# Miniprotein binders against q8h113: the designs that were tried, part 9

Target 1, 357 residues: q8h113
Amino acid sequence: MVIYHRKVVFTYVRAKRFYHFLNIEMVTDFKSLLPVIDISPLLAKCDDFDMAEDAGVVEVVGKLDRACRDVGFFYVIGHGISDDLINKVKEMTHQFFELPYEEKLKIKITPTAGYRGYQRIGVNFTSGKQDMHEAIDCYREFKQGKHGDIGKVLEGPNQWPGNPQEYKDLMEKYIKLCTDLSRNILRGISLALGGSPYEFEGKMLRDPFWVMRIIGYPGVNQENVIGCGAHTDYGLLTLINQDDDKTALQVKNVDGDWIPAIPIPGSFICNIGDMLTILSNGVYQSTLHKVINNSPKYRVCVAFFYETNFEAEVEPLDIFKEKHPRKETSQVAKRVVYGQHLINKVLTTFANLVENS
Below, E stands for the ipSAE of ESMFold2; O stands for the ipSAE of OpenDDE; V2 stands for 0.75 times the mean of E and O plus 0.25 times the DockQ between their complexes.

## First folded at step 2 (miniprotein)

Design s4
Fold by ESMFold2-Fast, scan of step 2:
Structure s4 (fold): chain B 357 residues (1-357), chain A 81 residues (1-81)
Amino acid sequence: as target 1 above (357 residues)
Amino acid sequence: SAEELERIKKFLEWIRKYLELLAKKGGSPEEIKQLEEKIEKLEKRLEELAKESGDPEVQELLEEVLKLILELMKLEKELKE
């Protein structure tokens, strides 16, 4: 398995370069590959008043539109975040998860800690099944009372590992860069939907929330061990920084087949969340995905979730209803309050912690 | 050159036939490794030619190389089992 996996990763890196050279989309049922998008032309113009008319931006926007319509998952390169930082985040995370459980439990997740901190293997459940992973859960910090009674559940500071010592500062810098990157990708998505770059800003993103899960998957010698059960993400966009020597993430395509999301070194995987499905009037679909532990080696994945304002009432945006009208049978969900949705998911996921308190 | 592209086309046809043979006889890891190395060298040469010219034929041949890489990956999985 390990030897086959390394060959698959190496071959995929070569395929990515080949598709980039040909300017061909990597999403085909024939090739079972996810699209790779170089967003560097978008980033070069993301704050310019004329970004919508720039030829390089138009090309990237076209690729984003196709990726979001076809599968809702794509690789991002040209994002400007250094390989050193991307790798150091994973290295420090490996060091933390290698510690004895008694050390990791010093930052254990509890209701009183605002559901922030370390969760042991088997604490997380997806669709009633136990997930074979451990994690550190983090949320944007906010002052007491800022998000009313709904937000009380998540009040308090994030719990960071004291070992490695530099971990907190590293992760806070990383979060800031992921936040900026997510904002800029979403400006491209706004253009892809036929709006201005700023359709989500002001109403939905004046004070964007974020969630981050730092996840460790234990090595296994058995097939089909579920690391994380099939789900969609709740928010707008997810950025995934995964170990580049292990293939475990699987994405469900439009035909119902599971496609492996083979890691590309230095890239992020980006996927669409439920809130973006609603805001786009169903033009872009949040896609079911899962993690299968299929390697004897320990795997790390750092997932950054870019979200609306906590109190946002999420419904299809008028501009996208006008540009992309739907049939009655294809109507998306009515209004969802993002913060309430998030709290409901947190309480469902960690129900066992509440019952034992 | 036109002569070089003709040689590349003949080599791709040989690779296709060799993959079929390995699928039938259950080729060794060493044979698969040698084939992978030949495909990689061909890919690198076609990328060099593509930088020298925007010839659509070179791009078509690069796509054929990608198809062979995917078939080789499938063969590696099947033969390992």
Scores: ipSAE 0.000, ipTM 0.174, lowest interface PAE 16.9, mean pLDDT 80

Design s5
Fold by ESMFold2-Fast, scan of step 2:
Structure s5 (fold): chain B 357 residues (1-357), chain A 81 residues (1-81)
Amino acid sequence: as target 1 above (357 residues)
Amino acid sequence: SAEELEEIKEILELIREWLEELAKKGGSPEEIKQLEEKIEKLEKRLEELAKESGDPEVQELLEEVFKLIEELYKLEKELKE
């Protein structure tokens, strides 16, 4: 089966490249095995009450449906965020991670800082294996007491580098645009599931949380160094802004093979999280993925995680249970409290900081 | 521009890969004709760039184009037999 699948994937890649090549004068990126979706028709109509009837929206929604059913990962183009902004985010992030540890440790992650800030290389573990990366962890800021006792763990402002000086303002602008983009993609996904554009915007997304990890992967001389171990994302949607010149992200398909997510300049990679799998009644899948450090060059990846309301009790939405009834053998979770799940993940990841505090 | 030269390099690599596959599995007359047309288009563009800038990299890419033309000729000759 693995041999058969590899042959099919190889043939598909060659056919796709040949198809693209035949239509090209000078420019086009054919390097992706994952679906590429131009969402610009969706964005043009995403605030219109009658968007479901628009031919361009219907076409995009069909592509989103197939990508979410078959793979759970896709490239997004036509998203309206400038190449300049996408690139400046990565450039300033490179500048920060190039600083001496003394400078980076000025914003070090601590319990008293609400688990926000800089994390050193090698302190994160996935499935018992050390991850070879450093990161800045950020969360949506909120007023003291807003999310009760459980939310107290994450209280406080995000810690931003003072060098480069413009970093905070740049990242805050970027976060706002990623939040808006995620909301609009999710409206398309709601339509794809057979609902209205707004099925998620009630109890689940009236006041959405977000998480962002700004990740640096050191250059390596060895093969197969784990940058981030195999995992699924636990939120709704993830937007990945990765360096264009390094292939490191690997996505596991249904046959168990790892497919490289080859960078497409100016695109986001978008993937489905565990909460969206639950809300869709198992129709859409969160997909295992990993990062392998395969280059002597330093790699940056900025991952924005769009989440439910902090207090959301995440269970399959009634409309999607009716339209997509699950079989008795389905592995869809019945209910998860998002905020509690997030805090449990944070405390497990940073247990050593609690012991030293 | 540097960006255009990078695009040309990528297209030339794709042409080389397709010539190799056609040599192994056989190609249709339409596939061979498409490759011929794309190689000729790249040759003319590189010749134009060589006249404008004199960039040594342009000459290197022209040499690669001539090599691909030779390989395409060999493939066409093999398929006639």
Scores: ipSAE 0.000, ipTM 0.209, lowest interface PAE 13.0, mean pLDDT 80

Design s6
Fold by ESMFold2-Fast, scan of step 2:
Structure s6 (fold): chain B 357 residues (1-357), chain A 81 residues (1-81)
Amino acid sequence: as target 1 above (357 residues)
Amino acid sequence: SAEELEFIKKMLEYIRKLLEELAKKGGSPEEIKQLEEKIEKLEKRLEELAKESGDPEVLELLEEVYKLIRELRKLEKELKE
């Protein structure tokens, strides 16, 4: 029997390979664990003209397809971002959240700051309950006027802490790497859907917006404290860099049960957002997930959200309507304008924050 | 100016009282839309003032505006069945 989180996941991966070798359909017990995907074969070939025909790419694409159809959540390893960088992001984030509130409030979210910056513990609500977390909210920076009147509200630079001193440069490097990684994972997802590698790099998708939430969850001495209420993510793809020393993220499986997303050191957790559900014509599903604070230890989680172009009018892509036709009655969300939705969400969230502070 | 901020404060007080009346008596879609338009005009002016000076009082008034917008959106949702 394995008792460590990493050994449990490692045993699951080994068992899955063994059952695939035997060509036996796996049932029940493995539905309690999220799939682990080594994407290094995909990354090695993601810029090659004939990447779709590479055996290693085909294997990764098959795994991505199954994960996105089943639970919409998976671990990513072999992603090429150094363990040192992944850990230093979390270490510097811990240092920032350990500062007195007066220091953290120097970068507090305001309209003048483009709704970018720090929000304190207990000011957010989900389903009528306070979310027990603090956060730094960041958005892709853009020059004045780039996104017209719609984007004016979010104009301006992100607010970064001056302590730790190197935090801004570290986070900007990290964001660039997460952006590139997300794009490359989406090339595999595009192939999994039966398209070219570049279906998510079309006119309304090739200048992707991004959102990042840097989240701190305080230690608690009681059970079932809500760190973040149940929700789906809105974008295409989310990359989660979480602390390794506690399990707090829970994912709702197809049977309606909450399963723990046990940390794997050096991995990202990756999940599908609502926009990818629309773009794929309902083939891939965004999944409800939540965070429960269950430990006296402080927990950090850095969530990077890869989005459409700001101005994108999001609807199912024609190629995927053709390859995955739906029955006449549709449950896939109707057309949405991404930038307007983002601004409405930001303003509503800030109004809630003001009301509860 | 100080005179402009005093005027905005009085308008926000008036709008809050109007919201309370609409919540008590029920409001038509037209009344809610008119109130929304008034709040949004104050929001725009305060955002302009905030960008010009960074006055803490302007930021406090802008926070009050956002609170009123949230209350209006809740009322609007309740009235659309």
Scores: ipSAE 0.000, ipTM 0.093, lowest interface PAE 27.0, mean pLDDT 80

Design s7
Fold by ESMFold2-Fast, scan of step 2:
Structure s7 (fold): chain B 357 residues (1-357), chain A 81 residues (1-81)
Amino acid sequence: as target 1 above (357 residues)
Amino acid sequence: SAEELERILKKLWEILKKLFELAKKGGSPEEIKQLEEKIEKLEKRLEELAKESGDPEVQELLELVKYLIEILEKLEKELKE
């Protein structure tokens, strides 16, 4: 199985190099494929003051820049998180969603629980349409009053399943690793935008927030059942750990075509969020994506969202306005308070839950 | 020659597009057989080029062609079940 998975990754990487080798006319068709980026050279130097001068870092930064400009979605390999951990997260998630409904309801999402916990199929809405999935929603925990009146809605601890017993400890370890990985990818993105590695860290990421959605998509007998409607993500970066044997995630390219995000074992899918679009002065665009349930197999997806400081006033960073000036009036000129935006999205997503509580 | 390698790359790209289409939509035994014949011809030509030059691009492309043959054989087997 390891050999088979290596061949799939190897073939995808080589096919991408093959497409790059072809004439300019054929390179246009290359936009139908999501880029694969080995970030291990970036990780090896991410804490070095002179990382920007390292040849391996420069190569990764160039790939990140192209991926973020062309589609805003890419696969990450060489991330240093073990296959065992990535797979165990999915395995334990399957175990939880296989439990009887009454067991899952023990950690039921409510306003009183800070909108943390298990959400049933049909509770989540995207653009007014009901999504065919169930999930566990988690947020960075914080002490009462830390984020003022705005943050009060999300106060309280995350609700973790008691079965499987190891789930809480596993997920907490996983979150720490995803947080570190996201920080390091963002250093590469800062360089790709023409800044230092640290442009985001001083102003936006002194105390970064995170959101995690652990999502289960039920098997279906019909084609094209909407698992999650078309949307962009709110934050900086999203890391997606999806089942390897189902293709359900679709990404809208610059030409308006939906392209499948075919699973690559051991990889993360990484995509750009709305806050990064603003901070980059519109250089990198958050990309519409959706999930279609079109298989009789149950699918899990663990999505980790790396965010700014909760109170961050998000507007284009001066350095990126200078390096990448815009002529037209655009949505990127808008200022957003991240925490308020998040709370508004939570309340809108769970409006049905509030009205029925 | 560089011109011949470019021509082979163009033919292989066309085959890859057709293979992805057949994998997604399904295909007839006749369409699969036509792709097998095209891939086999490219494999034989690349093997000849590999004997004539130590160009790593030729060897890399030959490995890719052999892997695509494996995928096509699996697809053909699936359709016969």
Scores: ipSAE 0.000, ipTM 0.207, lowest interface PAE 13.0, mean pLDDT 79

Design s8
Fold by ESMFold2-Fast, scan of step 2:
Structure s8 (fold): chain B 357 residues (1-357), chain A 81 residues (1-81)
Amino acid sequence: as target 1 above (357 residues)
Amino acid sequence: SAEELLRIAKKLFEIMKKLYELAKKGGSPEEIKQLEEKIEKLEKRLEELAKESGDPEVQYLLELVKWLIELLEKLEKELKE
């Protein structure tokens, strides 16, 4: 199965290069397909203080800049996380969601559990409409009192399934790798914006919060079933690990067309969040995306959200205001307190749990 | 064969180009119908090829066909509105 998936990735990359020889720009491919970026040259040099001078880094940075300007979504390959780990995460997640509801409810999401844990199909709402998915919601763990009154809502440990028994250890390892990968991609994005590699590692960004949603989409025999309504992500970067057997994620491009994010086995899909839009002074825009349940097969998607420090007062970074000045009339949000924004989002999303718990 | 897959790929990119022109400038229900018929023919051929071989390139092209079908259905709905 793994061997077949690796061959599919190789063939897809080869086909993309072949389509370039067909003068793909004449068929507007840059607007109709999500770009694929091999970040291995960036990762090889990302800890070097002089990485900006490396030719391989410069090439990757150029690709990141175009992807972030044109769509705000791209595939990442060459990320160094093993195919085995990426697949094991999805396999164990399938095993959990296949359990009877009584077993899944042992880790049910509640206010007293810090809004961490399992949510049943239909608990989540996007733009007033019920989403047809179930999920496990996780957040970076922290000691009581660390984030003051604002953080009190999310206090407590993550609730992990006891079955499969290895799930907690697997997911904790995966989270650490996703955190490091996100930080390193942001070094490339910082260079793309004209800054140093470390503009996203300043005082209010160097102790990043993270959110992770482990999502299961039930099989359907009906048309137009919304798995997740159209939205933007509110963090810095999202890493998506999706099942390979069905296309369900759709991304809205600058022309207003919905582009399906066709799975590439072993890759991550990476997208821009609202906080990065603010920090970049509007150079990179967060992009609307949705999930349509369109298969009788059950689909798993693990979304990791890399965020600012919890207490960060998010506003455009001075270096990017200087490099990319905006008209006053084009301003939307000048400043956001990240932790308050997150708590407001959580309480709005889970308002029904307060009444029903 | 490699030559056949190349021909199918070229036809799919012509369809993609046509769909983007339709999205930009508008088009007729008749033009949408013609694209639908072309896509259905290519899908059927790719499904036949998938039964004959496990070539991953066939799977990639089949996924591209499914995407184009979804895009076409979206455009048809938008033009009806």
Scores: ipSAE 0.000, ipTM 0.176, lowest interface PAE 13.8, mean pLDDT 79

## First folded at step 3 (miniprotein)

Design s18a (at its last look DockQ between E and O 0.16; V2 from the best seeds 0.00; counts 0 for: pae O 14.2 > 1.5, pTM E .639 < .8, placed apart)
Fold by ESMFold2, look of step 3:
Structure s18a (fold): chain B 357 residues (1-357), chain A 81 residues (1-81)
Amino acid sequence: as target 1 above (357 residues)
Amino acid sequence: SAEELERIKKRLEKIRKLLEELAKKGGSPEEIKQLEEKIEKLEKRLEELAKESGDPEVEELELEVFLLIWELLYLLKELKE
């Protein structure tokens, strides 16, 4: 059948990519491994009323719980997004960043563009340190006036590259798929925390905002160049689609050691963020990570950030306070207004871009 | 190909040794049982492919075997610290 034939072809491509990945030293050096989770059983039952009792779902949920209690980073396979689309996203991004600087500036970040668009190499800072990357900043689009005066500065369309011409349409398709995938993974995480599948689809969470950073890391002839300084992600869940031929992402484990996150072809790297830490009542903690570049080769990373509702006042969910009571008051107990924080970061980032242009 | 099938067979043998080590180090009895069932299914699939092999199906099996090695190594890492 045509569907079977296409599935077999995509499986072949995934296996072929893994052959480039396999190395005898990697197989024998298990101390730096992050978990790999096949979520296909979760996705197969994700809309079923009895998904919580399905044996395959229970297995995936156990793996999610273990990963989120351990390092908060894991690879996701069996996610159902085609390898062709995942690779095309990176190919088009490479093509855009290869354009002359003046061409990239046609979509530069401005206040009039809603603080969406291109930022050049070297103007972004993390924790006061310069990041050696260039990027395109994209945000969920929303109707004028929806988020009041606070949201007004982000109103308007994203500035997509016009070259390649397919960029916008493919990225909008990709974003929808990443949004749906993130929601389904969060159903598994909700079960892992002891809730119903839908605890992350409640009133302040059912209309999630999203952020996407499309990042290019120029090749370097030095060692240990900071591509992106150490940070945690702010939202709920991040899906990372990056080039497979270079390891640059490092993740801080529970012992305080930096672990390389070696790319696995055909997978997403997935991690939890600060809002999930708050919502889970501190059971799952977001993880410090950084990008250290040692490669002379240009490298692309497309990061999709699944967030709360823009106007959410984020606090621990009642069911997780019951299931996982805290012993002491902490910053997890405080309420956080997501949209205000996002806008403050957007304005600060732009001010830094202007000052360092 | 016959070379690919032999490689998969060697890796399944390694998987059984890793599972034995996991059991010795106090791995979860429930996870060990689930892994034993998965290994048996993969070994049966290898036997079938040795009789009527196709390259796409062999590559799918090889991917599943690799992911099982990765899972076992991760579980062993967790037990060590």
Scores: ipSAE 0.012, ipTM 0.555, lowest interface PAE 7.3, mean pLDDT 83
Fold by OpenDDE base, look of step 3:
Structure s18a (fold): chain B 357 residues (1-357), chain A 81 residues (1-81)
Amino acid sequence: as target 1 above (357 residues)
Amino acid sequence: SAEELERIKKRLEKIRKLLEELAKKGGSPEEIKQLEEKIEKLEKRLEELAKESGDPEVEELELEVFLLIWELLYLLKELKE
């Protein structure tokens, strides 16, 4: 079914038991909505060397380019991850956060655990304000000594909940699928920037690091409770799997308006991070976003952060400097070592944990 | 499911707020009226579905509600330009 309203075209396909949004075509100037991008044409060609010449890929690339320029946030559909898995991740996450506090503390975040595990409510701070969420912090696992003295701080296994029992295996499967999806979206973004599909993989993504935050937002009876303070994401790409029944994520558009990121069942919300801003020579700006707890019901959100290699020295890629010449801005010109930045962030969060314990 | 129906209900409540904002910003009275009629139709369908457990109609209603949110957000943007 195609719904036309003025300059907005909504295509909807009923496939089996699910209604999928296909192709919300928005006029290029409409910056007040998050675009919905069906990436299935991109995924179908992601291993083809001539993928850049495929008409379906070209269309997806054009949508990605517009989304990254105008909002830095978009919905992803046609991503190939089953709705059952996406929903099971949220369901099992609810079940964990419903456990008694003493049970959640069995996987408590500690320095000896490589800063992996359960973070209680009120320990996370954003811009000096306390965030009203609890979380499980996960990182890519690596061998001892792999990332030298910098990486030593994060050495250790992820602390998965033992209840639900299937949680570990579920999340490890989910991480793999999110990793593959993120790589393929970044191939589309590389094409959108006028490079080959492999510009990021050649230097920055040979051994991509990832962070996962499994976040629980407690129900509130007050208005404007900050679940997560306003920030940009640091990495390349974020995949957000959120509860479908609550609109809490707010995205600041280019006009300075806060847009609610309304959940679409079976979709990911995708956003770009500060490292992609640098790598793109500032073409794609990371977007400021926040979470407002506005429901008396508990809400979960699983944020998967696809990041550079741990040791990556992030600077604008030469191909994107050539394609998109810009005056050196102080933010884009700074060489940043990803792993060092991550460790500094983790240690700062932990200092807050010790002070508020 | 009861959860799906509650999601739809919350989205309809949000649509009502967006429509009120559209009215305050000087949206077309005729367009507002047409949107009100659409909302009322969706609310009525929700009430009917709340009596009947487990229909593919819930997913269709959820989609229609979602599309209507985007329509309202679009109209709100056009009034700011």
Scores: ipSAE 0.000, ipTM 0.194, lowest interface PAE 14.2, mean pLDDT 80
ESMFold2 (binder alone), look of step 3: mean pLDDT 76; pTM 0.687

Design s18b (at its last look DockQ between E and O 0.02; V2 from the best seeds 0.00; counts 0 for: pae E 17.1 > 1.5, pTM O .663 < .8, other shape alone 9.085 > 2.5, placed apart)
Fold by ESMFold2, look of step 3:
Structure s18b (fold): chain B 357 residues (1-357), chain A 81 residues (1-81)
Amino acid sequence: as target 1 above (357 residues)
Amino acid sequence: SAEELERIKKKLEKIRKMLEELAKKGGSPEEIKQLEEKIEKLEKRLEELAKESGDPEVEELELEVWLLIFELLYLEKELKE
């Protein structure tokens, strides 16, 4: 029995009613309930000491604030990363996943590889449900010993595909650009919360960890196949680079309805995570989302997760506690240790791979 | 409430242990059905709480309940085969 498929159908019907109720007319052939934010004014001034006072930055910051208070998901355009690079990342990922299974296994996840590498279809689970995807798990590389005994588990280089040959170099360039972009977006988000631009570059945040999941969703001949079960992202900010062909990503809006995140070519889908919820003192809340596959086409998604420092003890930032005092009943006040949680997730994922092999 | 959330966490941990035990030793269809009913009740209650608070802990517990549902469905498949 798959009870979750029935809930997804109900959510889609409500989303369609919401679109028709709003009578939204778009210039393009597609519709979106999620904000589209041109961040080019933010990026143009992001290193200036007076960026907070620039009119273009103020406008972007207002849009970020509204998006993060509402759905917690938005499209980013004007981000400065070329369409060619964005598309090449997806094209090379398609090429890798098209290889025979035995070739993909050459970079399988192992403890010796720091739990980095390829996962086959069906070994990942979210909320007790099998996820119908395959993936390559990548993590920021760090010096031996940097993160103590807990971090030792994750030491070692990422296992990049050797075919296509230029994959590693392309992805390392892409990761650098995503890291810089995420930091700059977070400067805008910091301003949106009423802080300085640099509140997310302070103690325990200025040397961010990152995670990258390079995900392939096989084509399906039936509707409502779970590609990735409902979840929130753990870190600060996620940048999603996905195929344009078909809508599979769904986000839970403030009314509790699942709405589709329709792809916009050349954009990143961007969303906030659990650590940002904690750091913002609950002002911005991470958003439940899932991937439901209903397409016969193979689909790739390259997700970049911008995190805190590995050893960060994450708690609400003092400035945001002062500017946005919470009521007594909020559960976001608890302090968490990021690296311990990450390692637990890594080990749980690997245990499931071994058990289901 | 925070007290209700803590009670739900305790029930979830008990169900996790029961399911892990059945996974090791196998279970009767009756035992599996009883666990399914308990998990479904927790799922419904957590869904209500998620609408009220949006608390990440409630959402995390919802995800844990779905993990238990999958493990239960796996046991059901094992029993049939």
Scores: ipSAE 0.000, ipTM 0.121, lowest interface PAE 17.1, mean pLDDT 79
Fold by OpenDDE base, look of step 3:
Structure s18b (fold): chain B 357 residues (1-357), chain A 81 residues (1-81)
Amino acid sequence: as target 1 above (357 residues)
Amino acid sequence: SAEELERIKKKLEKIRKMLEELAKKGGSPEEIKQLEEKIEKLEKRLEELAKESGDPEVEELELEVWLLIFELLYLEKELKE
């Protein structure tokens, strides 16, 4: 937990002896720990036009800049989402995954459901390897025909569990809060890149898509079980809400070291995605990460992916090209259509489902 | 890879040095001993992996080394308080 400045955010995590261990000051010598950023000063000013001049915002922006340059992952605290809600999301997710398989299949992912719903264990593949997790795949809902023929594949409502009964309403509330939080973090990142607070609210970003994966990792009695293979996230930002009692997420730093993303209760793990890499003109690189199942206990993780507009043709923003000029030969110069990439990923995963069913 | 094993080795060497400094500062003898036993276990695993070119086992060892670093950093904090 690299807190760059002396305010020891004592996350008073009453959790087991192990969480007491994050001495923030000593961690500065290990470039290898994920920084913890209290974003409360940023959130307090996020609607102020002069937010960039606020001393508290400037401090948070400096921490975000360093985190995005050095590791592309950080803990977020002071985010304003209640611990009760964060914990209830995980609790109800456990309750769903504990249900009989026949009950989970009531919300089975299908093409007719717009590829929304429950994905059984062994269907997800990362880099040609089978992932040892089950999930509920959710996407932003949209009106039929809104995203043309490309979007047609994902048309439909999210398939929420009917057990527990309150799951839908809880998750819809959670999605709204994660959306607002992601927008406000991106205002800080925009300032960190030397833009206005609103560079990520322009033409490509005014109607942000989102993806949510509600992931269950089964308990394992074997070593080195890949829960999720090594990858970068595709979008702008990811907000991870994970179980507090198990370390499974690993992050590859700039030195090529794998760093455990130890859970901090009440925090989000935040990371940057490939679209933010492109938009930043390659200033902030998306970070390779994986999940290793290393516990006999079931683990849950809720990943919220804040994305570009569905139809966004993603290229480096002009302001960041000006502030951070690069040679044209960089992979960052590739124009990518977000929705087409997402659909290709979904269809590839579904092809694997059909072949392994 | 040989490069990954060498990175892990350098981390273990750094952890040993930090543990020695903790001992000099008056850290708990029992906690220091427990950390030393953990370091020795990881060093032995590193030596075994240096003979066997298995990428998955190197990644697990690297994770355990990081967890040990976090444990050591805590004990150093408790000693300063």
Scores: ipSAE 0.000, ipTM 0.261, lowest interface PAE 11.2, mean pLDDT 81
ESMFold2 (binder alone), look of step 3: mean pLDDT 75; pTM 0.659

